# Ledger of designs, part 37: VH-VL binders against q86l99r1233to1411

Target 1, 179 residues: q86l99r1233to1411
Amino acid sequence: SNKESLPFRRDVIEKVINHLRENSLDTEGIFRLSGNMESVRGIVKSFAHGEPNLSFEVHNISNALKHYLRSLDPPLIPYEFFLMLLDARKNEDAETIRNIFWKIPSDNRVVLTLLVDLMVKISENSNVNKMNSKNLSIVFGPTILKPRTPTLDRMALMTETQLQCGIIQTFIEDFHYIF
Below, E stands for the ipSAE of ESMFold2; O stands for the ipSAE of OpenDDE; V2 stands for 0.75 times the mean of E and O plus 0.25 times the DockQ between their complexes.

## First folded at step 23 (VH-VL; framework fv_adalimumab_6cr1)

Design x5 (at its last look DockQ between E and O 0.17; V2 from the best seeds 0.00; counts 0 for: pae E 8.2 > 2, placed apart)
Fold by OpenDDE, look of step 23:
Structure x5 (fold): chain C 179 residues (1-179), chain A 119 residues (1-119), chain B 107 residues (1-107)
Amino acid sequence: as target 1 above (179 residues)
Amino acid sequence: EVQLVESGGGLVQPGRSLRLSCAASGFTFDDYAMHWVRQAPGKGLEWVSAISWNEGYIKYADSVKGRFTISRDNAKNSLYLQMNSLRAEDTAVYYCAKAEYYDTWFDPWGQGTLVTVSS
Amino acid sequence: DIQMTQSPSSLSASVGDRVTITCRASQGISDYLAWYQQKPGKAPKLLIYDASRLQSGVPSRFSGSGSGTDFTLTISSLQPEDVATYYCQKYDDAPYTFGQGTKVEIK
């Protein structure tokens, strides 16, 4: 909800991801179900200050991570890779996606690797938590992969969103090949 | 109370277009996947289309693929089905339904809107 | 695509009778199966989800069982208000195919 751009903090994201890896794999609807918005805002602020508050329930923490990632400018996946990835997805070209991934700046790449690793672990437990690769990709697609210029055409936007989600799904399902 | 109200049904000639709407209330619309299901007169239920909360995933039955377009407006709590190139076999009551997750059961259902395609 | 086949297509039973409807998937769908009740002129109503979970508000005389390819809906004691058509549905992945339905009537 907050459109303010927050600083990219690799160390904070890593701590949050580790926490979620340890505490959220069996949580139904993790990253999907909403938390308390006030708590989420507070947690996001803590991220910005470099000391993540991880004392909250995992839905609050996971939502905070989503919001934080969404607020990044540039996005976790930098703008220059957006169209290349979408095109690769259109062609169902996992090799090209892999090649593009490894061109991403190192800090971003590390964080992305950690994040997708978490998604993989969550998806492996989807029978319990109901968050398979599809559901996770729906959540994170438009969160970490964005165009520099928003699409105004409604149909084009729908297609774009599908491709965004598809790329994340590819990251999850082909994790060992790509990362 | 969760409510789904379909509208836009009516009588149309083959080859024409029609747009259905589903108005949702009583729940956080953008947290849920939505589906269209139809039922021809005296026949069984047929899944038509699905859409995720952010339209990141969209699926169609083979019978409508290329002709129908599902969409939603989360700001308006509305689900849509644009039906083009309508055929007689598209004649049915069209239901919108809520799904907790993308791949889950449907609950609740709207009361449906009748689409009749006839020359 | 996975085919969903219900049996029987129709049945007639007396009040108080035990009624069993079966649904078979042509491929394994785990427990991603729902049962719906549709009364004449009404929208379908969810009865069972995840093959065996009773939806809130549904009478306990309804039960579901099965996993993989073979599923069963059971009405332990058929009541007049249970006259309806029942449908199974898979929701493991698209398409979310329904069975052809089973019409249940009272003798």
Scores: ipSAE 0.485, ipTM 0.843, lowest interface PAE 1.3, mean pLDDT 94
Fold by ESMFold2, look of step 23:
Structure x5 (fold): chain C 179 residues (1-179), chain A 119 residues (1-119), chain B 107 residues (1-107)
Amino acid sequence: as target 1 above (179 residues)
Amino acid sequence: EVQLVESGGGLVQPGRSLRLSCAASGFTFDDYAMHWVRQAPGKGLEWVSAISWNEGYIKYADSVKGRFTISRDNAKNSLYLQMNSLRAEDTAVYYCAKAEYYDTWFDPWGQGTLVTVSS
Amino acid sequence: DIQMTQSPSSLSASVGDRVTITCRASQGISDYLAWYQQKPGKAPKLLIYDASRLQSGVPSRFSGSGSGTDFTLTISSLQPEDVATYYCQKYDDAPYTFGQGTKVEIK
C-alpha cells in the first residue's frame, strides 16, 4: 500500500461526525456498505483541503470518513500509545485502557470521543441499522490505531488486528466508564 | 454494479501449480474482506480461504494449508489464489466472494472458474 | 472445529407446501449463520443472514429462525423457482464451514 499521508483536521472531522450523527443512525449497513468510488475519492479530497463537501448520499460520506482516517499520519491515536493499548487489551484491563485514553493529546481525545459516541449511538440502534459494536470495531480498529513500524509477519499482523479491534470494541461497550 | 470475475482455471497435472485471479469492480475493493470457496463437481460448497482488507487476517481450510496462498493487490482491485502441489481432490469450480468483514456472510459471489487436476 | 449438519439431505414437495430445512452446529454459534440458495450451474445466492434477517430482494416466503445450535430455513409456500440446493454456513470464527446441502425438488 502507498497511500498519501493526510493532515489531521479536527474541525473537518467534527463536522463530518456531526453530519453522520444527524443522518446515519437509521441507515442500514452504515460504515459497512460501499459507496461510489469516484464520489468517495472526491469527498476525501474535500476533507483534506479543509472544506468538507457533505452534499452526497450518506454511504459516500461514511466511506470517505473511513478512508480519511486511514490516511492520517500520525493516526488519530498517536503512535506512542499503540503498544500500551495493545498490552492493556491483552490483559482485558479496561481501567488501564481508560488511563491511557486520558493521556492522549486533547484534540485527539475530543475527536475520539465524538467518533466513539457516534459508534455507540449506531450500535444502540442496531435493530434498524444492522451494525453492532463488533461490526463497528472491525471497521475502526486498524483504521485509527496502527504501529509506527508495520510488520510484514502475517501471524503478528493477525494478532495486532484482533487486538486493535478489541480496543475499539472496549471503547464502545465501556464508553461511559472510559470517556 | 458490484462485479467479481474469476479467471486462471484450466486443466493441470497433479503436483503442478496454478494461480487464480478475481477482478473486482463497482466498489471500494480495499474496504472489504475476500474469500475463496470451491465446489467439486456434484458436491457441496467448501470454504477455502479468507483475507481481510489490510491482509491482517488470513485463514485457510485445513485441506489446503501449506499448499495454497491467498493474496490481494488493492491497487489493482484483484484477489489471488496461488495453488501449489495440486491434487485430484482440488478439482472444483472456484468462486471468489465478497464479505463486509472477514467473519460475515458472502454477497456477492463471482461466477466461478473451473480447475481440473488430472493426468 | 464446529461441524454443520443439515437435514434432510434431499426432499421432494408439492407447489404450495411449507418446507423446512434444519441446520445443527456441534457447538453454539450464536446467530452467526447464513442460508444460501444455489441453482444448477450458478453461484450461490444469499437468502438469510444472522440466522433470521432476510436479504434485500429475497421473496418474503423465505424465513430463518434459531440461535445457538439449532437453525431452520422455512419456505412458507414452495414455488417452482425454489427448486435448488440450500446451504447453511457458520461464520462465528474460522473455518467458515458450510453444511452439506439440502436438495429441494418438486413432486
Scores: ipSAE 0.012, ipTM 0.632, lowest interface PAE 8.2, mean pLDDT 90
ESMFold2 (binder alone), look of step 23: mean pLDDT 95; pTM 0.964

Design x6 (at its last fold request DockQ between E and O 0.42; V2 from the best seeds 0.00; counts 0 for: pae E 7.8 > 2)
Fold by OpenDDE, look of step 23:
Formats: structure tokens, C-alpha cells, sequence
Structure x6 (fold): chain C 179 residues (1-179), chain A 119 residues (1-119), chain B 107 residues (1-107)
């Protein structure tokens, strides 16, 4: 919902991810269920200022992280890797996806690794939190992997979204191979 | 109150196309996966298709794969099913159903719309 | 694909009787099973989810049990309003296959 581009802060993201790792693994619908929008906005602002407010309920914090990541420009996965990843996904080529991942700038790569690690941990507890790799991929696919130019064709957009989600799913399910 | 209202059903000849719609109300539509389920006259329930809230995941039953296309418009709180190359065996009441998670039970169901494919 | 088989296909019982319907999956589906009730001319209604969780508003005479491959829907005391066809459904993954249904009638 936040249309403002926020600065990329690795240190903040790491703190937030660590917090969620410790406090959200058994939370049903983590990253999916909505929090209080006012609280979420406030938390996002705190991220931008370099001091994450982690005193809130985990749904608010997780949603804040999601919104924050969504607002990044460039995205967490930089634009130049978008088409390469999509093509790799089309060909179900995990090796190419891995190779592309390791070409991502170091700060982005570190954050991405931490984020997907969190997703893996969440998914491992999906019997409790109901957030399996598929559900998490649905949430994060279009959040962290975006094209530079939006797709206007409806069918093409659908395909694109599926590939985005599929890539994230691959990240989660093949985490040890890729990362 | 959560409501799902299907429309677009009717009588069509084999090989023709038909587009079904499902209008959703009473809940945040873009938070939920949606499904189509059909029931031939006097027969059991058959899952047809599923779509995630952002269309990131789409699935079809083998019986309709390549012929049917599920889609949604979250701005309009609407679910769609484009049915091409219709066959007699596609004759059924078509239900749209809400799913809280992508892989979950269906609740609630619409009242259904009848599609009859006959020469 | 995983096959879902219900038993029996139909049954007739008296009011007050205990009714049991079985659903078998050809492969393990954990507790990802739902039961639906469909009355004639109506849309299906969710009764049980996660194999044993009673949906809100559903009478307590309905219960579900099982995990893995074998599941059971039980009506502890059959009522006239329970005349319907009952379906099990797996939702572990696509396809979200239904059982063939069990028609329940009153004698």
C-alpha cells in the first residue's frame, strides 16, 4: 500500500528477520494475515529511519516487512535479474537460478538469503502456521521480484506472476542447493 | 455476510465457448483463493480449477486442462472461468467456492450456475 | 493421482440411529480432509475440516475422525434434516479430489 520508495537498509532487515525467526514460526498465517494498517505504516517508517520498532504483534511486524520490501526500488532482487530468473524458471532450471542468485549484489544476496531462510523455517512448521512454501511464494513472489516495466497484457501478467511465485518457491524448496 | 453468486451459465453446443462469472461480497476478496467445482446432473462433485489471490498459482483438473481458463479481477471482486471447446461431459452446475488458504477446504459455496452442452 | 473412495455409496437408517461414513485415500493426505453435506437442489455445505474440526454452526452430532488414509464421518443421532449426500475431499494438494459421495436417507 505504501507507494513511497524507501531506502534499502540491510541492518534493519536483518533485525526484523531475526525477530520474526524467534517469534513468528508458530504464528498462523504469518506474512499473509493482515495487521493493523496504522501500526504497519508506523513500523515501516521506523524501518526507513534505521530503528525498527519491534514492540508490535508479529502480524504487524511481518506485514511491515512485506510492505517495506515491496516499496524498495530497485526491488530486493534487482531488475537486471528479473528476466533471467523467469526464463530459468520456465525451463525448470534450478542450476541457472542458483547461478543467477550468486550474481546478485552482495548486500541484496545476504538479505535474500536471510529472508528465504526465514521462509524455510516457517514452511517447516506449516502444519501449525499454515504457511507452506506455496503460500509464502504467493506472498513474496511479486514482492521482491519485479520487472522494471510493468506488464500490461493480462495473460502475460498472469504468466509472469506465476513465474515470480515459482522462483520464490524454488528458493524455499531448494534452499540448500541455491544458497 | 459472505456471498458468492455465479452467472453466465446456459445452453451451448459442443465446441462452443462460455464464460462464467462469480461475484463475491462480504469479505476481502483478494485475501482468498478461489475455486470452481462442478457437478453433473445426478452425479458427484468434481473439482475444476483453483486460483490464488494474486493468480500466482493456478491449477486445473486434467479433464479441463487446456480448455478452461480461470482468472480473477480483484478490483471487481470477481472470479471467472473461460470455458472453450465445450463437451457434453462438461454439462454441470458450476460452483464457485472460497478458500481461506490455497490448499484448504471450501467455504462458502455459491448456489451454482447450470451449463448445458448439447447439440 | 490420489483416489478418494467413500463407503457406503448409500445408506438408509432410522431417526436416532448412529451413522458412519468412511472415506479412504489411496495415499496419505495427513489431516487435509473435509466433509461436506449437500441437500437436494442445494450447494454443498462444509461440515468438518482438518479431518476432525467441526465447522461453526454445524450440529454437534456430526463428528470427523481419522488421519493419513482412513477417515470417518459420524452422525451420532440421525435427524430428518440430515437427509443429504455427503462428500469427503482432500486438500493436501491439487487436485482437490472429492469422494464419490454417500447418500443418506431415512427409513
Amino acid sequence: as target 1 above (179 residues)
Amino acid sequence: EVQLVESGGGLVQPGRSLRLSCAASGFTFDDYAMHWVRQAPGKGLEWVSAISWNEGYINYADSVKGRFTISRDNAKNSLYLQMNSLRAEDTAVYYCAKAEWYDTWFDPWGQGTLVTVSS
Amino acid sequence: DIQMTQSPSSLSASVGDRVTITCRASQGISDYLAWYQQKPGKAPKLLIYDASRLQSGVPSRFSGSGSGTDFTLTISSLQPEDVATYYCQKYDDAPYTFGQGTKVEIK
Scores: ipSAE 0.621, ipTM 0.873, lowest interface PAE 0.8, mean pLDDT 94
Fold by ESMFold2, fold request of step 25:
Structure x6 (fold): chain C 179 residues (1-179), chain A 119 residues (1-119), chain B 107 residues (1-107)
Amino acid sequence: as target 1 above (179 residues)
Amino acid sequence: EVQLVESGGGLVQPGRSLRLSCAASGFTFDDYAMHWVRQAPGKGLEWVSAISWNEGYINYADSVKGRFTISRDNAKNSLYLQMNSLRAEDTAVYYCAKAEWYDTWFDPWGQGTLVTVSS
Amino acid sequence: DIQMTQSPSSLSASVGDRVTITCRASQGISDYLAWYQQKPGKAPKLLIYDASRLQSGVPSRFSGSGSGTDFTLTISSLQPEDVATYYCQKYDDAPYTFGQGTKVEIK
C-alpha cells in the first residue's frame, strides 16, 4: 500500500529487523502471508511515531515492516540510485552493483545490510519457511527501490519491476560479495 | 463482502483483440496476487496467467504467452487481461481469481465473462 | 511440465455413499494441491487447500489427503447438493495446472 508517506527512522527499522531475526526464520510464508489488518495498521503507526510495538504475532510484525518500508519517501534506496542499479542489473554486472551499494548514504546502507542479511537467513532456511531468494526479491524489490517519477507505460513498468526484483535477488544471492 | 466482477467479453473474429477487466471490492486489493483462468465450453479449467501484488512475479501458460498480457492497477482495484491475436481455441469463459500469494490456491473466483472467437 | 490426472472422469453414487476422487501428479508437488467444486453455470469454489486443509464454510464431510504425487478427495456421505464437477490443482510452481475434472452424479 503506497497511500501514505512516512518518515525514515533507522532506529525503528533496526529494532524490527532484530526482532524478526529472532522470531521469523522458521515461520512459513514470512513476508508473503498477510496479518490481521487492524493489528498491522496499528503497528505501522507505532513505527512512524518512533515507538515500535512488537508484542504481536510475527506475521503482523513482518507485514507491518513491509508496509512501513513501502510507505517511505524517499525509499530506503534513494531515488538517485534507481537508474544506475537497474542498468547494472540489466548487464548482469555484480561488480558495478557492489560499487553503487557502497555509494549509498551510510544510514541507508546500515539498514539495507541488516534487511538483506535477514533475507539471506530466511532464504537459507527456505526448506522450512518456504521463502527463497526469488520470493523475497518480489516482496522487497519495488518496496525499497523506486523511481522518482513512475512510468505510465505498462510494459515499461513491468520491465522496471522485474529489474527492481533482480537487484534485490542479486543482493541476497551475492550478499558476501556485495556487502 | 469480497467480490470479483469480470467484464469485457464478447464475440470477436480471429486475429482481433479484446481487453478483459476484473473489478475487485471488499478487500485490500494490493495485498494479493491475482490470476486468470479460462474454461472452454464443455471442457475443464485451464490456468492462464498470474500477477503478484507488486507485479514482481508475472507468468503465463505456454498457450497464451506472447499474445496475452496480464496487468493490474492497484489504485483502481482492477485486474486486466489484454488478449491479442485471438484464435478459435481461446473461446472460453474467463475467470479472475484472488490468491494470498502467486503460488497459492484461489479464493474467491469471479463470475466469469464469455469470450467467443469465431469467423 | 507436471501433468495432473484425475480418476475417475465421472462417477454415479447414491446419497449417503462414501465417494473418493484421486488426483495424480507426474512429479512430486509436496502438499501444494487444492480441490475445487464447480456446479453447472457457476464459478469454481475452493474446498480444500494444501492437500488436506478444509476451507472455512465447507462441510466437514469433505476431506483431503496425500502428499507428493498421489492425492485424494473424500466425501464421507454424499448429499444431493454435492452433484458437481471436482477439480484438483497444483501450485508448487508455474504452470498452476488443473486436473481434467471428475463429474459426480446421484444415481
Scores: ipSAE 0.033, ipTM 0.686, lowest interface PAE 7.8, mean pLDDT 91
ESMFold2, look of step 23: ipSAE 0.012; ipTM 0.601
ESMFold2 (binder alone), look of step 23: mean pLDDT 94; pTM 0.957
ESMFold2, fold request of step 25: ipSAE 0.011, 0.026; ipTM 0.615, 0.665
ESMFold2 (binder alone), fold request of step 25: mean pLDDT 95, 95, 95; pTM 0.964, 0.963, 0.964
OpenDDE, fold request of step 25: ipSAE 0.525, 0.514, 0.548; ipTM 0.851, 0.846, 0.855

## First folded at step 24 (VH-VL; framework fv_adalimumab_6cr1)

Design y1 (at its last look DockQ between E and O 0.38; V2 from the best seeds 0.00; counts 0 for: pae E 7.2 > 2)
Fold by ESMFold2, look of step 24:
Structure y1 (fold): chain C 179 residues (1-179), chain A 119 residues (1-119), chain B 107 residues (1-107)
Amino acid sequence: as target 1 above (179 residues)
Amino acid sequence: EVQLVESGGGLVQPGRSLRLSCAASGFTFDDYAMHWVRQAPGKGLEWVSAISWNEGYINYADSVKGRFTISRDNAKNSLYLQMNSLRAEDTAVYYCAKAEYYDTWFDPWGQGTLVTVSS
Amino acid sequence: DIQMTQSPSSLSASVGDRVTITCRASQGIDDYLAWYQQKPGKAPKLLIYDASRLQSGVPSRFSGSGSGTDFTLTISSLQPEDVATYYCQKYDDAPYTFGQGTKVEIK
């Protein structure tokens, strides 16, 4: 619970996502269940320093990725795209969401594509791993799509959170159309 | 040590409002879902509300839907329950509880805060 | 909504007795069921999750079984410190409903 922001490191995130693609698709509760708190903290430090340490049980790696992405500033989806994406989701406009995605800077797009592809693969095996598109959208919505200035209005915050999750759910369910 | 400490309970008149807080410590609060559960004096446990770590999932028991609002402030490691239009039937000890995900078991629970709604 | 029915509502048993408490769901909930212990004046404590998995620090005399609609909590040898009310809870989907409770006392 620090005022902690971390730099975007494409190479680190890409390596971690590839590791999870190879090791997590059959893991029950991946991204939902906890890891060892001390291990997760140490792994997040290794990501931040550009030296990812992936020699841990897979729940520790997935939790570390989740926490690293939460701590990015700017977030994986840059602040400039926040309102546009939420408005497009509010209107159920997948075509506009696709158009906005392709305007995101290329390094961010590559990482986002890899991350959402991982989520698609996990959700396709949800009978085994218990993680469907809804579950994954809750994990990743506010994690990667954030306002520059968070609202203090309780109703607006609830609405924003629902829309953030909806964007990720759209990415997963319409992956081949958007990406 | 993982701790959950509820506060904000008290005696209130029917139709009034009350805001409960749950302060969390000893764990990474924004990794976990949180729930409110209540227990009327001498009665069983009744689930009240759930909120996921990122507020992407929020749900309520039918008995409180439209009157209660669950929220969280991850920067302050705090869970809240805004209770409006209180009724005598809302009289209970209110517990907050931690869950690994919104649809999992509860461990640990706080010690509770008593809300008494009486004219 | 899925209703959770516990049986019995209360029981008295001697130290050393085997105690069995049942919980029935009105519809199938797979193994998404937990058991909690609540001692007088205290908050509930998790005993069993996913129907049969023993929580860390819970004595091995506690066990859970069942799947679908019929679930059982067993105390293999009742101890004085087991005097409590026991609740089952489903969590397959909202609402996350509790059973009505079973009060266990020593004769």
Scores: ipSAE 0.078, ipTM 0.710, lowest interface PAE 7.2, mean pLDDT 90
Fold by OpenDDE, look of step 24:
Formats: structure tokens, sequence, C-alpha cells
Structure y1 (fold): chain C 179 residues (1-179), chain A 119 residues (1-119), chain B 107 residues (1-107)
């Protein structure tokens, strides 16, 4: 999508994540089920301006966060780490993934830690909210980990997506080891 | 109304290939995981393959792994199953099914398409 | 892999009878179990999900119970339209294995 890049606002993201941590852990389909598009757009706009509107129900807020993160350029995980992470995932090398994580810029690393922590908490309540580590990784894989240059080959794209999701799944399932 | 319509079934010889399609309508296709389930004549249901909405996760039953390939085109609201190196035991009605999440129940199901593998 | 075993394989009962079908998983699958109804020549239909949740539009005479390894589908009062084969399915993780099915007929 040709969506305009929004500014990275650590403070806003932290507020939103904290809100979701407190209000969304038992919400079925959190981050997956769609909200009201008009509301979501408005909330995303509020993020860009530095004052998150958290008066909406959690599906709208979670979707707004998802869309906002998708719009970041560079992505939450900077481009230079993309191939390294994918290679590490191919080799099922959690140690290398950990090492790469700690090389990520501080602000990005902090936000990523908070975000994955939220995902861990959500996944622990998956019996209620139906969002296990796999479902969450499907949502956030391509959202926060992207290549600088899009892949044009269909098969390569499929493999790439699987690796993206796998990395996020590793983040969630091996959270205490990596973060 | 949610609809799933399978197509592409037919009679084929062992070792041949066949591609099944499932056309989805009445819902936001790219919000849902999709599955293939088959049923041999007079037999029970057998899960075949699954694909997440963004293809981030793909799984196969051991019986078809290495021979079948699941894929989807969200722009066309279509699910596919490429079946290679077909065997007699692959003879079945093949159903596509929608799932809310990757690891959830199936609802609804298509009407199915019959694949017959015979020499 | 987790094995799913239904019991009985077939049964015949009278209209109005209470019918019980069991499904056993070889390992714990929590409540990640669904029940389907398949009438002859038709596609399966979801009846119960999460072991005990009735799908919308399904008659209240159908109920599901159980957790872990032992599950039960109950038809409180068997009706002629309930003649079908019933399947349990786990969906805790791949593979999403079905039971072998239980054929329900009316005497």
Amino acid sequence: as target 1 above (179 residues)
Amino acid sequence: EVQLVESGGGLVQPGRSLRLSCAASGFTFDDYAMHWVRQAPGKGLEWVSAISWNEGYINYADSVKGRFTISRDNAKNSLYLQMNSLRAEDTAVYYCAKAEYYDTWFDPWGQGTLVTVSS
Amino acid sequence: DIQMTQSPSSLSASVGDRVTITCRASQGIDDYLAWYQQKPGKAPKLLIYDASRLQSGVPSRFSGSGSGTDFTLTISSLQPEDVATYYCQKYDDAPYTFGQGTKVEIK
C-alpha cells in the first residue's frame, strides 16, 4: 500500500501498549479482528500528532497501533537487521536472533520489547482471547519486520513471510531469553 | 452470505498433477485462514493443509507433504491446492474450509470437488 | 501425533432418545475440540466448538462437554433430521485430526 510514512513516536507507542496491556488481554481476536475504519484512521492520526486518543474500544485502538506500525519507515525493526534475522531463523538459531536484537537502536529496541511483552501476555491468555503466539506472529511479522526492497518473486515472498512470522513467534516464545 | 466453491476436480492417472481452486465470497477473505480437508469415498474426514491469511504459516498432513502445495490469492479471493504425484489413496472429495484463526474450528465448508486417481 | 478416537463407530436409536458420542484424544488438547455433523452427500457442518460452545443456528438439543482428553457430544432428543455422521476434531495445533466418525441412524 502507498501509505505515507508516519513519524516514529516512542512515547505514544508506549502509552498505547500500556493501555492495551490493561484493557485487552481478555479481548477475543485482539489485533486480528477489524475495528471501525473511520475510528481507526482517527486514532492513527492522533498517534502521529503525539497525543493518542485512547477513548475508543480496544479493537479500534489495537488496529490503530497495527496500522501505525505498518506505516513506519524505516520499520520498527530497521532494514539492516532484516536479512540477518531471516538467516538466523532459517537456521533456527535463537542465540543469533538474541544477539541481533541487542544491536537494534535503543528506542526501537525498547518499543519492540514492550510490544513483544504485550504479545506474550496476550498469548498467555489465548484460551480466552484466541490469540496464541502463532496468531500474533502472523499479525506482526510483516508489520514490523520488512525488507528495504520488496520481493517480486511469489515463492520467495511466501518464504519471506514465513520467516518474518517465525521470528516474531521466536520473540514471543523465547521472550525471557532474547529480551 | 459466506460461500466457498471448490473446482478443479476430476479423473486423473497416478503420477499426474491436478490443481484445485476454491472461490470465496461473502466475507473478507484475507482476514481468515483457509484449510483443505478431504474425504475418501465412504471414509472419514482427513485434514490436508492449512494456510494463514498472509501465508505466514503453512502446514500439511504427512500423507501429502512434499506432493501438495497450498496457496492463496487474496486479491482474487481464491484458495488453491496444487496436487502433484497423485496416488490412488488421494482419491477423495476435497473441501475448502474457513477458519477464524489459524488454530480454530472450520466454518463454513464448501460443497467439495471430487478427485479420482485411477489407472 | 495425537490420536482421536470416537465411540461408538455407529449407533441406532429411536426418535426422542438421548444419544451420546464420545471422543478421546491420546494427549491433552484442552478445549480445542469441535464437533461436526455430516449428512449423506453433504459437506460437514459445525455444531460445537471449544468443546462446549454451540454454534449459532444449531438446535439446543445438541451439547458438548469435556476438556483435556475426554469429550462428549450429546443429542438430548434425537430427531429424524439428525441422521448423519458426526466427527470430532482437534485444533490445538496441526495436524487438525478428525475422529473416525460416528454414524447415527434411527430405528
Scores: ipSAE 0.692, ipTM 0.891, lowest interface PAE 0.8, mean pLDDT 95
ESMFold2 (binder alone), look of step 24: mean pLDDT 95; pTM 0.965

Design y2 (at its last look DockQ between E and O 0.44; V2 from the best seeds 0.00; counts 0 for: pae E 6.9 > 2)
Fold by ESMFold2, look of step 24:
Structure y2 (fold): chain C 179 residues (1-179), chain A 119 residues (1-119), chain B 107 residues (1-107)
Amino acid sequence: as target 1 above (179 residues)
Amino acid sequence: EVQLVESGGGLVQPGRSLRLSCAASGFNFDDYAMHWVRQAPGKGLEWVSAISWNEGYINYADSVKGRFTISRDNAKNSLYLQMNSLRAEDTAVYYCAKAEYYDTWFDPWGQGTLVTVSS
Amino acid sequence: DIQMTQSPSSLSASVGDRVTITCRASQGISDYLAWYQQKPGKAPKLLIYDASRLQSGVPSRFSGSGSGTDFTLTISSLQPEDVATYYCQKYDDAPYTFGQGTKVEIK
């Protein structure tokens, strides 16, 4: 993978998510289909500089958000929450997942709430846009929930990845309970 | 230009192992799902395995479950298929294929690498 | 698992003829269906995705239709370069199964 990290900019992420909420709910394959990589790189750069350029076709914006979130260090869900969330998911304990969510720093919680709300709205229109909660959970699981020290064990990595996706799927499917 | 190049095929005896590689170029490899598809001589296409960009989705055809392992190294723009306990019916040309997502159509395909399993 | 049955297994037609190939899924797959063309010794090439969407660079004489269980690939005016084997593929869920193929030849 890429090792470059980018600064967390709450105001930028909010603008991008709100733009997508207005413009992506009926877009077939949103977050699933690719954009133009030259455009996507330029858009990610604009996010990192605090001046988001949203004058692009919506697939370029969604791909840029995905890449920007992947590049955050610390990730959107800070490192200290990784193991406790995975443990709660392994035990299928939505109440504990909710309790952990509310311990996340407030700036991160606001962004995460907006992002998951966007995913809920997309999944509710999946008959048009073809993106259900499972599809979205795979996009965002390892993107926003990461270990501080990546494992080299292939079996452990597979298990962690499944749990990361499961957390995001729980967020989407139990949104009103957790958030 | 987008290109996929398979390698690692050859002649092997039943019960042995072989590792296939697929080198990707001309696109951002870590944004895409990858698949393996095989075609026995004179036969149709058979899907083998899929892996998402982030390895959050991995799946196999029933005919190869437990024997084959798909993997990827995004830093090296490479896809792999570890094939263990090979059987005569695994004889085929093996293609790697690029997909926008793990459950989409395949475009492009590599040119394939031949695996022959015989005693 | 959902089975994909193509018909016919082979056909022979003249240049300029309209050619129709069908693909039937044993259970509904919505529009998650692609068509591929394969010439001998070559990799498959995508023609149609999502049942009816023409891939960029594919001649407009190719078209796809159908949803659910019954799908059709049509070549409106067969050309010499269209001699190939054609495959349908489902991708609604795993496994991502191909049809058995339809070989198209020129008389």
Scores: ipSAE 0.101, ipTM 0.707, lowest interface PAE 6.9, mean pLDDT 91
Fold by OpenDDE, look of step 24:
Structure y2 (fold): chain C 179 residues (1-179), chain A 119 residues (1-119), chain B 107 residues (1-107)
Amino acid sequence: as target 1 above (179 residues)
Amino acid sequence: EVQLVESGGGLVQPGRSLRLSCAASGFNFDDYAMHWVRQAPGKGLEWVSAISWNEGYINYADSVKGRFTISRDNAKNSLYLQMNSLRAEDTAVYYCAKAEYYDTWFDPWGQGTLVTVSS
Amino acid sequence: DIQMTQSPSSLSASVGDRVTITCRASQGISDYLAWYQQKPGKAPKLLIYDASRLQSGVPSRFSGSGSGTDFTLTISSLQPEDVATYYCQKYDDAPYTFGQGTKVEIK
């Protein structure tokens, strides 16, 4: 992706997550459905400048957060943990995933914890919002966990994506064990 | 209007390969999971495969696992089904269907494309 | 895997009759059940989702009920245009198995 990377703003992310925790748990398709792109771009810009604009409806805000996280370089989960996590997921090893999580830099770990906590809360209300752990994992897998070097092989990429999503699913479903 | 149009069906011999396509229009394709469902002549519906909007989740029916590959191109609003090692029992009308949240109901359905596997 | 069994496999009724089709899951699937109508030579059409929610545009004579393992599709007053095969489907998780279908005909 040739998208310009945005600065990592822990304080902004926390504010946005808190807002979504309070206002989006019953929103159908939260994080999945697209918002207004112009609004989303504006909101993302506000994140980058350190003052999140939270006056928009939650689909726009959630999409903005998603796009913002996707644009981070390095990703929310730093590159050095990518292969370790994927390998752990292949072996269905939650303990190893937990151990890897706690090696993540503190700021990233805090944000990741908040984000996954939000996902857990959303998933608990999936009967209303239709966003279970699987759906949320689909959204956030490739968003926050990315390789340093993109995979060129199509089949390998598909496998990679599935593992990315699986790791996020593990984060959500085993939240209390991992975090 | 939401539309799904399948193509690529035809007559093939056992052991051969065929690739089906589904062209989507009238909705934001990359927001939705897609499924393949087939129906043998005079028989019921059989789910074949599913793929999430970003291919993060993919599933297959046991009957096609290892032989079929589902994929998509969101830039082209297209869904695909690569069918290898085709068998007579794979003979069916193949439908593509839209799903709201992956694990959900199917709506709408395409009109289907017929695949006939015969020696 | 969870088996989906419909009953009956076929039925014939008169116009205006109340028609009931049953779908049974071998294990609990909550309300993750859909009903489809398929007319001859056509693609399936969604009628009911989440066991009891009527899809937009579907006549009100169609209704769904049930949860867990036992589900019912009801046509309160059978119309000629309702001649079709009806299918239930679970979508709690993969595989998204269909019932074997129920063929509805007019006498």
Scores: ipSAE 0.713, ipTM 0.902, lowest interface PAE 0.8, mean pLDDT 95
ESMFold2 (binder alone), look of step 24: mean pLDDT 95; pTM 0.961

